# VH-VL binders against b8ga54: the designs that were tried, part 3

Target 1, 230 residues: b8ga54
Amino acid sequence: MRVPQTIAIDGQSAAGKSTLGALLAEALGYLYFDTGVMYRALALAALRAGIDPDDEAALSELAHQLVIDVTQPTVADGRQYTVLVNGEDVTWAIRSPEVERIVSRAARFPSVRREMVRQQQLIGQRGRVVMVGRDIGTVVMPNADLKIYLQASLAERARRRAAELRSRNIDMPLEQIAAALAERDALDAHVSQPAADAIILVNDGLTPAEEVALVLNRFVYSEQALENGH
Below, E stands for the ipSAE of ESMFold2; O stands for the ipSAE of OpenDDE; V2 stands for 0.75 times the mean of E and O plus 0.25 times the DockQ between their complexes.

## First folded at step 3 (VH-VL; framework fv_indenebart)

Design w1 (at its last look DockQ between E and O 0.02; V2 from the best seeds 0.00; counts 0 for: pae E 18.9 > 2, placed apart)
Fold by ESMFold2-Fast, scan of step 3:
Structure w1 (fold): chain C 230 residues (1-230), chain A 121 residues (1-121), chain B 115 residues (1-115)
Amino acid sequence: as target 1 above (230 residues)
Amino acid sequence: EVQLLESGGGLVQPGGSLRLSCAASGFTFSDYAMSWVRQAPGKGLEWVSSISGSGDYTYYADSVKGRFTISRDNSKNTLYLQMNSLRAEDTAVYYCARGLDEYWYYGMDVWGQGTTVTVSS
Amino acid sequence: QAVLTQPASLSASPGASASLTCTLRSGINVGDYDIYWYQQKPGSPPQYLLRYKSDSDKQQGSGVPSRFSGSKDASANAGILLISGLQSEDEADYYCMIWHSSAYVFGGGTKLTVL
């Protein structure tokens, strides 16, 4: 009866959290999104307004003026979600290279993050959502019904990233991929820590289907999970 | 605004050398892979070389391997192409281009105006 | 053998749609590739238009109108650039590109003429 209404998935780069999140949300009929899409939406708005992505005050003011929403897909065009900025569908516009290049710069400012977190929390309050990121269980939804911290060894994450790149026919040395992931881990170390009440899920050797089945059977639909309805 | 500005092109004799430069502005240069793409007069685009953001990994078209060297100086936000043993078929406009992603070679989105290299006797 | 093949030329009327093809060599599957599209007008550098892997994995270049879209034809082993509502300013050379075997590979280009 007490299926989790809010699920937070955190973890290191290339640990598979987006794949797990999307499949889990599909199984439950929930909204799925990576919180990065909201920062991309802000970045798009900043580009349109001619705002320097390194100008914290201007970005913070812009963020407060925007209503950024993420909903279930509104169009059957292959999207996993719909991103709205003041009601405008920007789902594909936020995937432009220009937007993606500046998103990390905009996302680093505490005042900008506070406003984005506030808007993310409003989406979370609706329930029926799987939210993916690096600090969802610690900052965005500290009271999420289910918190998962997805782990995989550096070697496994490098292999998975290499396989993803090969599916795009990018044949890059495994050592280069591992080095890039290790650098990203170091940059994210203070943010990407598991919440004290998070379930640590090690996905070394698990397929995406095996991961989602494990989560559903042990943490969503189990009697223990239903008894601990938060 | 993101900009790439090429320089160093000119007229050289067959067997000669030339060094191209590309000055980058408006973004964190070291976070992006960079590429050189050339276009012979009246012909299509041909990829020449790419370099990772760190400079540790380089890739070359078979036609230029052993003759051209791509490099970068992240402290100066500048990409280079050292061209040795030049041949008539190296005559082209050389474009500097930025990769789409920070860590990978997903393609090029920002291009310079190009610099012309003419290899002639 | 050419990794990517594009028709040398294509003509279409203003207001019509043009489908530009980029055919991958036998032995490589278009389903496995990101197809990048570029537009080049005389005297100008190439302009990034879009990247298409699948309907769920695609990207539009900044300022590129929605009438430019990507798709794939699995039976032809080809990537497709669709330009709807053709305008005179769409007259240009169009190049497809993929990353294959540690190299960027461009198609030969298609010259689109809008009559």
Scores: ipSAE 0.006, ipTM 0.542, lowest interface PAE 10.6, mean pLDDT 85
Fold by OpenDDE, look of step 4:
Structure w1 (fold): chain C 230 residues (1-230), chain A 121 residues (1-121), chain B 115 residues (1-115)
Amino acid sequence: as target 1 above (230 residues)
Amino acid sequence: EVQLLESGGGLVQPGGSLRLSCAASGFTFSDYAMSWVRQAPGKGLEWVSSISGSGDYTYYADSVKGRFTISRDNSKNTLYLQMNSLRAEDTAVYYCARGLDEYWYYGMDVWGQGTTVTVSS
Amino acid sequence: QAVLTQPASLSASPGASASLTCTLRSGINVGDYDIYWYQQKPGSPPQYLLRYKSDSDKQQGSGVPSRFSGSKDASANAGILLISGLQSEDEADYYCMIWHSSAYVFGGGTKLTVL
């Protein structure tokens, strides 16, 4: 198999999509981003414009007026990608608590999502991209060269989430984490399904490196090519 | 008190079979993955096999694949290792070990005292 | 080539610190793995010491003294078990372990002698 130019990664919450996406992109020298950052960019713009996250009409109009772009890191400050809104670097601004509080509300409207998907598709069309998010393989990049659906047991995902939370100085019982994940799974069960042509990657008992290796081994790679950034 | 107790070891001829058991107590057995690890005389530790809490997932070392079968009876709090086509190189102390949880295969934290298996003519 | 390599033996004096290494084979990054450490004394089963993934993701075995700690050396691609304030009772074999390619893999073990 030839090296895919476009890679779509979907999967269960806390399955490790972002980790796999980032590592895979790094291995290939591709752009990595989570489509969620574009919704966060919209939320930021809404806040700045004083638009209510419940105002569908205003948010839809705003979405159509914004040019949201994602590129490889342009600044060596630890970022995995650069997010631009109308040419302005908002990579870190979209991570504010204020944005976090409203992003879900702002992103729930179909008209908004359609426009975000359109702009996501523009990025995908450039190629050499690993895109992670929701419905990437079915809606955003239905023609992606490679589609991956990442799956993991609830217990495994709970442990991973716990580790992530601890890295953020949040100590939560595993049972509580598992319950939250189970609830999310139930909510996502009808909306997040693998594309028919997606490979199902069950990563129970796998390290991130092993996951990447499994994906890359599907292609013809030389170790030298990988070491040289392909 | 968490406890694991192996049994079933003994002397067997090459080509023979043996079934090991591991009795667990002091914890909810079904919540934990279990493993077998062996140690040949004067040698290091070698992983043999693992099984998830529910028994849905099993893993084997290449050296025993096709010959050994790991299983469990959660109603009896017992782990098993059916060993067929035994070879001289299978001679070792066999330990059962508890995993960290039902599906986490990255490690193990509790070990039994071990049971000795000797394969010799 | 072995996935995990440990020195066969190490000697240290009481009160000193001992650093036991577990080197991963080239091609696999130590940063991606949980490193488990076990202590085994003659005639006894192995005992779980600790798990180390990172400073923010680690676990100490129950009843294991705090003088046992884990770390990693990225440059050496190795896990490290540090025993501070070495005591005579620490004389034992030490094994590292990882989960790799759907298998548990143990190092060859290091025999630690307390002089």
Scores: ipSAE 0.000, ipTM 0.490, lowest interface PAE 15.7, mean pLDDT 91
Fold by ESMFold2, look of step 4:
Structure w1 (fold): chain C 230 residues (1-230), chain A 121 residues (1-121), chain B 115 residues (1-115)
Amino acid sequence: as target 1 above (230 residues)
Amino acid sequence: EVQLLESGGGLVQPGGSLRLSCAASGFTFSDYAMSWVRQAPGKGLEWVSSISGSGDYTYYADSVKGRFTISRDNSKNTLYLQMNSLRAEDTAVYYCARGLDEYWYYGMDVWGQGTTVTVSS
Amino acid sequence: QAVLTQPASLSASPGASASLTCTLRSGINVGDYDIYWYQQKPGSPPQYLLRYKSDSDKQQGSGVPSRFSGSKDASANAGILLISGLQSEDEADYYCMIWHSSAYVFGGGTKLTVL
């Protein structure tokens, strides 16, 4: 029996997936990986090649020509991971305003998404990874050793969003924020489904530290988890 | 309840300018892309322009490029359309519409009642 | 050639079904697109009805009755709006829309008459 080598985190918008994923990976010494970086890497390559980000055929061909890899940090500059495109370190270049301007256009196409998922699967097969997204436990790592589907009540998600907005000097009634989150849930329902073998984690009332400790103690290092041959 | 209210329409001479506004309420404005769609009298729908939730990405129909500018002020929950060098064929009811998320290409679900722009001598 | 083509008119009896088509031009494939459908009654703004990509990737607009549904006919390269159990209030103009080549593109619209 062993500690889970692959961990998939899916869940609702504003439920705290990235926070949990990053902290859990840090505690285990694992690679943390949000799948959005794949699309940012493709968008960067499209900009450099002068390819129209709205041309699905050209983007799909480019996606098939690129080797996108995500590894543990190779530079001590505050990064959470290193992103390589055909061996070139693009970790910070994919965060530029120019990439931000086009990434959503490039990410929309089904043929692009299929190739990006294939490359995500290759990264996941190496193990010792926490991968965060909306379809990780169902599509990218269907055989992940541990799958978590993260939920929080609408009220809690609204409170977290309100705090974020207040940090930007926007005061908005909780009722309006809750309505917007409910509408977002309806729009995202088609991709945000728990895998059949996912642990449903409701994190209302938990701090990030408490949540990580709960996951580690109950689902990673527990006697039950170790006995199940993970 | 989500509401969109257009204003700023009116009568204007060819070559003139006009600025439309769309006041949004009942949702977190910055989380949604916004669009302008127009409809000439007795005609179908014609998309004019779209802007991302952040305002960083803008798109325009070929018929309005270089003449119209879409913008938003997320602190005031307001979408704008600056229309310059107006032509008779710009005469239409102008609707603002909310996207399904912050991305400009993911449809439109909520529409305002529209504001009428008439361009004539 | 227009990106999206809709028949100008369609008539059907109350209680029957109407099948409204939205045909994409050659060179683009209906399977790759989200198809959005809108209803517009005289003197009113358009109303969002639904989006259809596939049976597992679709969305009904808020308050839109289940008798409105979307589908695709791949052999005809077309999106389909099906309205069953037609009511007189369904008499309206219907538009399809896609995002294509950095633009939203609307079809020309179909005027549905409920006799």
Scores: ipSAE 0.000, ipTM 0.423, lowest interface PAE 18.9, mean pLDDT 86
ESMFold2 (binder alone), look of step 4: mean pLDDT 94; pTM 0.959

Design w12
Fold by ESMFold2-Fast, scan of step 3:
Structure w12 (fold): chain C 230 residues (1-230), chain A 121 residues (1-121), chain B 115 residues (1-115)
Amino acid sequence: as target 1 above (230 residues)
Amino acid sequence: EVQLLESGGGLVQPGGSLRLSCAASGFTFSDYAMSWVRQAPGKGLEWVSSISGSGDYTYYADSVKGRFTISRDNSKNTLYLQMNSLRAEDTAVYYCARGLDEYWYYGMDVWGQGTTVTVSS
Amino acid sequence: QAVLTQPASLSASPGASASLTCTLRSGINVGDYDIYWYQQKPGSPPQYLLRYKSDWDKQQGSGVPSRFSGSKDASANAGILLISGLQSEDEADYYCMIWHSSAYVFGGGTKLTVL
């Protein structure tokens, strides 16, 4: 009997990857994290070091000096994981507004991404992990036991993004949100592609609970999935 | 460091057109939303328009919709504002401003020196 | 009705503290908004000072001294800019700003005079 030890979730922006990943990991007792938390850890270290987030050389050098790790929660304070930078718990510090402001800028540099991928691969090699991102099934964990590429219609993703923005009192027309997501999809097309062995899962019309149940029953605990090693 | 330099202002008659430019340096231009904010003589600040880092999403104040067009050329690190059908009420100093992030809705931190547009007969 | 209202003027003495208010229109809740603050001296462009949503969600502008801080007064439905240890160079116009209804909205500005 073989349950997947490594699960890679990639897919379109606002398709529900983090919700699916967290719920699957909870059901399996696995580590869950969005690879973005490691870029947040780097961004925090850069802020602390006074490094300009637009300085690729300085950020790349800093990234090579850091050991960033993500583990199961070490404190029962509501966290889904623990993020460590050189052994220091930065789990809540990486959620600061200052980090949010610069994380996208730091994450754009190829040299920085290369080092972050290396550290992500080390975490993946331990198994018992659900990792969420854009290139997990192709670059980070190319041998993942289960690969999911999550899709949803543009209209559904625009609705979800509009709800997120409204929770922050930002009111944007749905057509403009949809246009923004379509542009993001085009920019991500050269980076975020489904692996040849990925399951393409369309998230239209499914609640999070229904989506998790579908994945568990069809691809994780299914007798066919276990027999096929899928 | 980070610098924004506006140009293209001048005197123009009502109904005329002007194109403003903002040259950016010292940062990765395409990673930031950009905005135009104006200030009439002796008056407060008024937001005019914003554009996302990619250039595909544009937003306008109601007072300029249909008359002004914001655009950017990321290969030249330059922001533009094409102003058509100018009115006396458009007379102001026009500032170029950098957003805090790639999205237009997360504030502005760096501002240029401004370029003066005067609409009069 | 204006979305953001600021007093036209305020005066304070050197070394004292000044509290500048930015009141949101009835029907919108200050608790839901990021309030941005800008300083402008005559002949100069605006300077970004800070953003404040809550004590757990705030940001200081680069090079802005800690004597500038943000807060909110829920009962007045207002954002507050506090300037401690007031100095002569703090004499300027101060603008608050929010993102509301697909637009940036600036307050009318407060002229702070240091007497």
Scores: ipSAE 0.000, ipTM 0.443, lowest interface PAE 16.2, mean pLDDT 85

Design w2
Fold by ESMFold2-Fast, scan of step 3:
Structure w2 (fold): chain C 230 residues (1-230), chain A 121 residues (1-121), chain B 115 residues (1-115)
Amino acid sequence: as target 1 above (230 residues)
Amino acid sequence: EVQLLESGGGLVQPGGSLRLSCAASGFTFSDYAMSWVRQAPGKGLEWVSSISGSGDYTYYADSVKGRFTISRDNSKNTLYLQMNSLRAEDTAVYYCARGYDEYFYYGMDVWGQGTTVTVSS
Amino acid sequence: QAVLTQPASLSASPGASASLTCTLRSGINVGDYDIYWYQQKPGSPPQYLLRYKSDSDKQQGSGVPSRFSGSKDASANAGILLISGLQSEDEADYYCMIWHSSAYVFGGGTKLTVL
């Protein structure tokens, strides 16, 4: 038993999986990324090639021609990772409004997603990685050393969303926010399910720092403590 | 070319059973959720059942729950609908439809030609 | 009450525009849903037209002309299918659809007559 080399984080909307993933990776010195960055990289390549994001055949062919890689930061400019397309650093280019407008359209095709999953699996095989998404523990890294499925009560996620909206001067009743989240959960019920061997982590009332400390102490370092004792 | 071809419809007595099949070609079958949608003569579209790409998750309309079973064989690129305890109200053309994507989009973008089920004495 | 409501029929003249509505029941916010639109001609299976969530998140079906477009009317809690430059070939039944509470829900359909 040792410190896990591959960590998969999936979970409910507004449960905090990206925050957990980034902070956990920072603590361990691991690569962190949300798999969405690879779809953004494909979308950028499509825009540059003049490919219609609704043309599945052309987009699938493009995906197979590209080598999309995600590495630890290659430049100390505040980035959490480096995204490469055929060796070119596109880390900031994929954050353009033009890419954002088409990424969901490009990402909807199962043939495209299959190729992106294949490339995600190759990155996972290197180890020392925290990968965040919706199907990481079930599809992308089914053999991950540690699988976390984040969930929080509807009430807690509604409170977090309400606080976020209030910070933008949007005052929406808690009951309406809860109803919207419940409806989203129903739409996503068959999409994001925990892997059978995933740890279900209920993230009610924890700050990001408390959440990371809990994961490290109970699921990362407890294995190391047992190994050191024997 | 993406195609769906239904079969197995026919005339059946009330209380009887039928098994519908849908043969898929031209795409990676296991990457897509699949659905059955029916249409009674002169009526609108009514969703019957859906199954995830893996086959691990199934959904049913309240009107067929407990009587119909959706399944798939990804090795044969075939979707099935086992229909038991059939009623006159189940009389319809049954369409096989491909869901967009199990993960993010729940639309139906490719449809078969349909197979007719008639429940009558 | 029905989750989705569509008018049973609508008629318009060639060259005009037709706006087909799909109203969500009270308690369900149209802003949260992808609205899918389908066209069905007699003797044929339904054909996928388009999906609309927002102006930045929408899709056109393969071969579907740009004169077919989607939008939403938040005040009416409705999805809208707009058919511009109406042609006689557009005469058909039109269905809206959403994924709601672990189910696909179709509207009752609108028969569009082009006179």
Scores: ipSAE 0.000, ipTM 0.430, lowest interface PAE 15.2, mean pLDDT 84

Design w3
Fold by ESMFold2-Fast, scan of step 3:
Structure w3 (fold): chain C 230 residues (1-230), chain A 121 residues (1-121), chain B 115 residues (1-115)
Amino acid sequence: as target 1 above (230 residues)
Amino acid sequence: EVQLLESGGGLVQPGGSLRLSCAASGFTFSDYAMSWVRQAPGKGLEWVSSISGSGDYTYYADSVKGRFTISRDNSKNTLYLQMNSLRAEDTAVYYCARGLDEWYFYGMDVWGQGTTVTVSS
Amino acid sequence: QAVLTQPASLSASPGASASLTCTLRSGINVGDYDIYWYQQKPGSPPQYLLRYKSDSDKQQGSGVPSRFSGSKDASANAGILLISGLQSEDEADYYCMIWHSSAYVFGGGTKLTVL
């Protein structure tokens, strides 16, 4: 039976990548994770080692010394995955405010990213995985079985982000949300390009459930149905 | 190392004014929403005001609206609270606090030591 | 009516567990809110402990032991801070907080005594 074993989801900030990725993984029984968690794991290790997040050489050396892994949940505590650093469960520790403060700074260096990509590729080689990020289909899993690139207008992404924040009861002016998203888009422009073989999915006006149904029926199950003569 | 240091507190008469300052260091100040939270002697925490990283969006507790003004100078890494028409009920330790997220009001994770404001009766 | 209500005091023994509640006003569904928890010791500023929205959306403060955890009781419309394996240094005032209608709202605080 030919079902994609590796699914890469890339796209713009707040385009719904994580929601789509998690729902697809749940439907298929696959591992789901955003590659950002591995950069958070590196940032946590840097904090613990007293390494300056702006010191590329020290961070690169640290990255090469670490084994960062992401697995199916090892504890039934609401987690979507388990993050391990040299075998230590850091799943919730990487969500600390101190890690959040430095993760973007630590993640900016090409030498650090190369090592993180190498470790991400090892996870991808196991198959049964939905990996979400900015360059999964182009750099991390260039031979992924299915590649999706999500797009949505700035206005729509701002509305979705506002809805997410409201679900957490955080009121933020739509203009401020849009400005923050535009700034993130500018920072990501160089690395967030669709792979030539990616399916461009414009999700303006689609609910998460509609997006998942579309992907499953058109790109996952329909190919299998055709192969089986239906 | 992230640090917040409040100053400008003191003894003031009812109807008077004070300006509090909060000097921030160890992080990119303009990336974080900032808040003022106060605590009256022997009482709990009370949120006073918050300001976005850009300074464009401000929020106030109903008890201080029209009397207090929150502002920031990102070039000086400093947060301010201008307090006018002070009342005895404004007597409290005033804390400066950093938001959990760069642009959004996700809560507060780093707090200063506080500065005491006493409105005499 | 107060948006958030906390019991004024709670006592527990060393090694026991303490469950601190933060009850939301009727008409406000606890399921929709991030509940933030803060610890304050005499003479000190508050310390961020954790944020809890759901089991899949939660955050632990830096250096905060796993003995501190968050949860919710939907039937009571309340957020819960659980402190297991109580130690003498856990004696403090504990505050819950939410962001509601363009404002941060703190609970009145619970004084936890460990004796």
Scores: ipSAE 0.007, ipTM 0.528, lowest interface PAE 9.2, mean pLDDT 85

Design w4
Fold by ESMFold2-Fast, scan of step 3:
Structure w4 (fold): chain C 230 residues (1-230), chain A 121 residues (1-121), chain B 115 residues (1-115)
Amino acid sequence: as target 1 above (230 residues)
Amino acid sequence: EVQLLESGGGLVQPGGSLRLSCAASGFTFSDYAMSWVRQAPGKGLEWVSSISGSGDYTYYADSVKGRFTISRDNSKNTLYLQMNSLRAEDTAVYYCARGLDEYWYYGMDVWGQGTTVTVSS
Amino acid sequence: QAVLTQPASLSASPGASASLTCTLRSGINVGDYDIYWYQQKPGSPPQYLLRYKSDYDKQQGSGVPSRFSGSKDASANAGILLISGLQSEDEADYYCMIWHSSAYVFGGGTKLTVL
């Protein structure tokens, strides 16, 4: 009997996955990251190499040749993790506007996603990790010790997104935010499906602290949750 | 059991053409990239060409580019190498090899027995 | 000029260990590459032995004994195939390979003689 070494968190946009993941990892002393940071790292490497983000073959070859790693923070500068490309710290460089502009284009190709998934799986094999995304429990870590799929009503997710935007001094009509989330859900329908063995958590009306406490008490430290497995 | 069987080799004159085939069995053919690798008598291994599992991406050694064409028929589980404008230096045993997955850049794990191509006048 | 360089020959005694090197050309970093290793006996096709990129990213070929292992020497810019507990059947040609610049490149091969 042991606490889960690999935790996969998937779910709908704005359902609170990153907040739950970061807090859960902090409580357990685990590595936390959103798999999107690895696509950002690839996008940065492509920009530096002068590769067209629409060139699938060149991006796929680049992805195979890169070692993209994510580790516990190596510098006390407010980061939640350290992102390395062939040993170079790119943690802040991947957050540039240039990377933001092309990351979704680079990340759309099946061959590119295949190589990123392979590198994500290598990180997962080390254990002591909470990985957040849209297909972690189904594709990236199909044998994760604990799989969580977060759901929240469209109204609640719109409210959370509106609050996030307001904290950044961006004021958008709630109906427009809801429409954008609904459109994103439709586009992600075939990618963001819960694994058959995932725990479905509906977090309408729960604070982040309450959600973390629920997960720890029922699914991490619970005697019933501790079982032999992958 | 994974098996690759090459055929189509033979004696051909300089400037001639040959088409090599590799019949695959024991695995889902379309899930794997395939390659041709050759070996001249008493020499080392030389990569010739690779093709992705889908067939959409092909790569060639500079020495054969423009003369050789790699292709596959996933419905027949067969890999092909069309060799045109053959030269004496193309004389070699040609091996068919399966990649580690569907991508052309990810190695080779299963090899056929080879088929001999001799380009001589 | 050659992308990959291997010694032409190496000899070792039964029961000893052999370290076969595959040196990458200056300007390309061995740390960035998967190094593939193949064994070829006279009259036979090559046999896949293993792939090594790092301790976290490596693969053993089907049926290949654990006494065959891969590693890298960053200072020498080289991939290494280690064969421990040498047996007579290990006498063969050994080839390294990488994918570089849209091409697979093989080393020239090392002929291992077990005396």
Scores: ipSAE 0.000, ipTM 0.474, lowest interface PAE 16.9, mean pLDDT 87

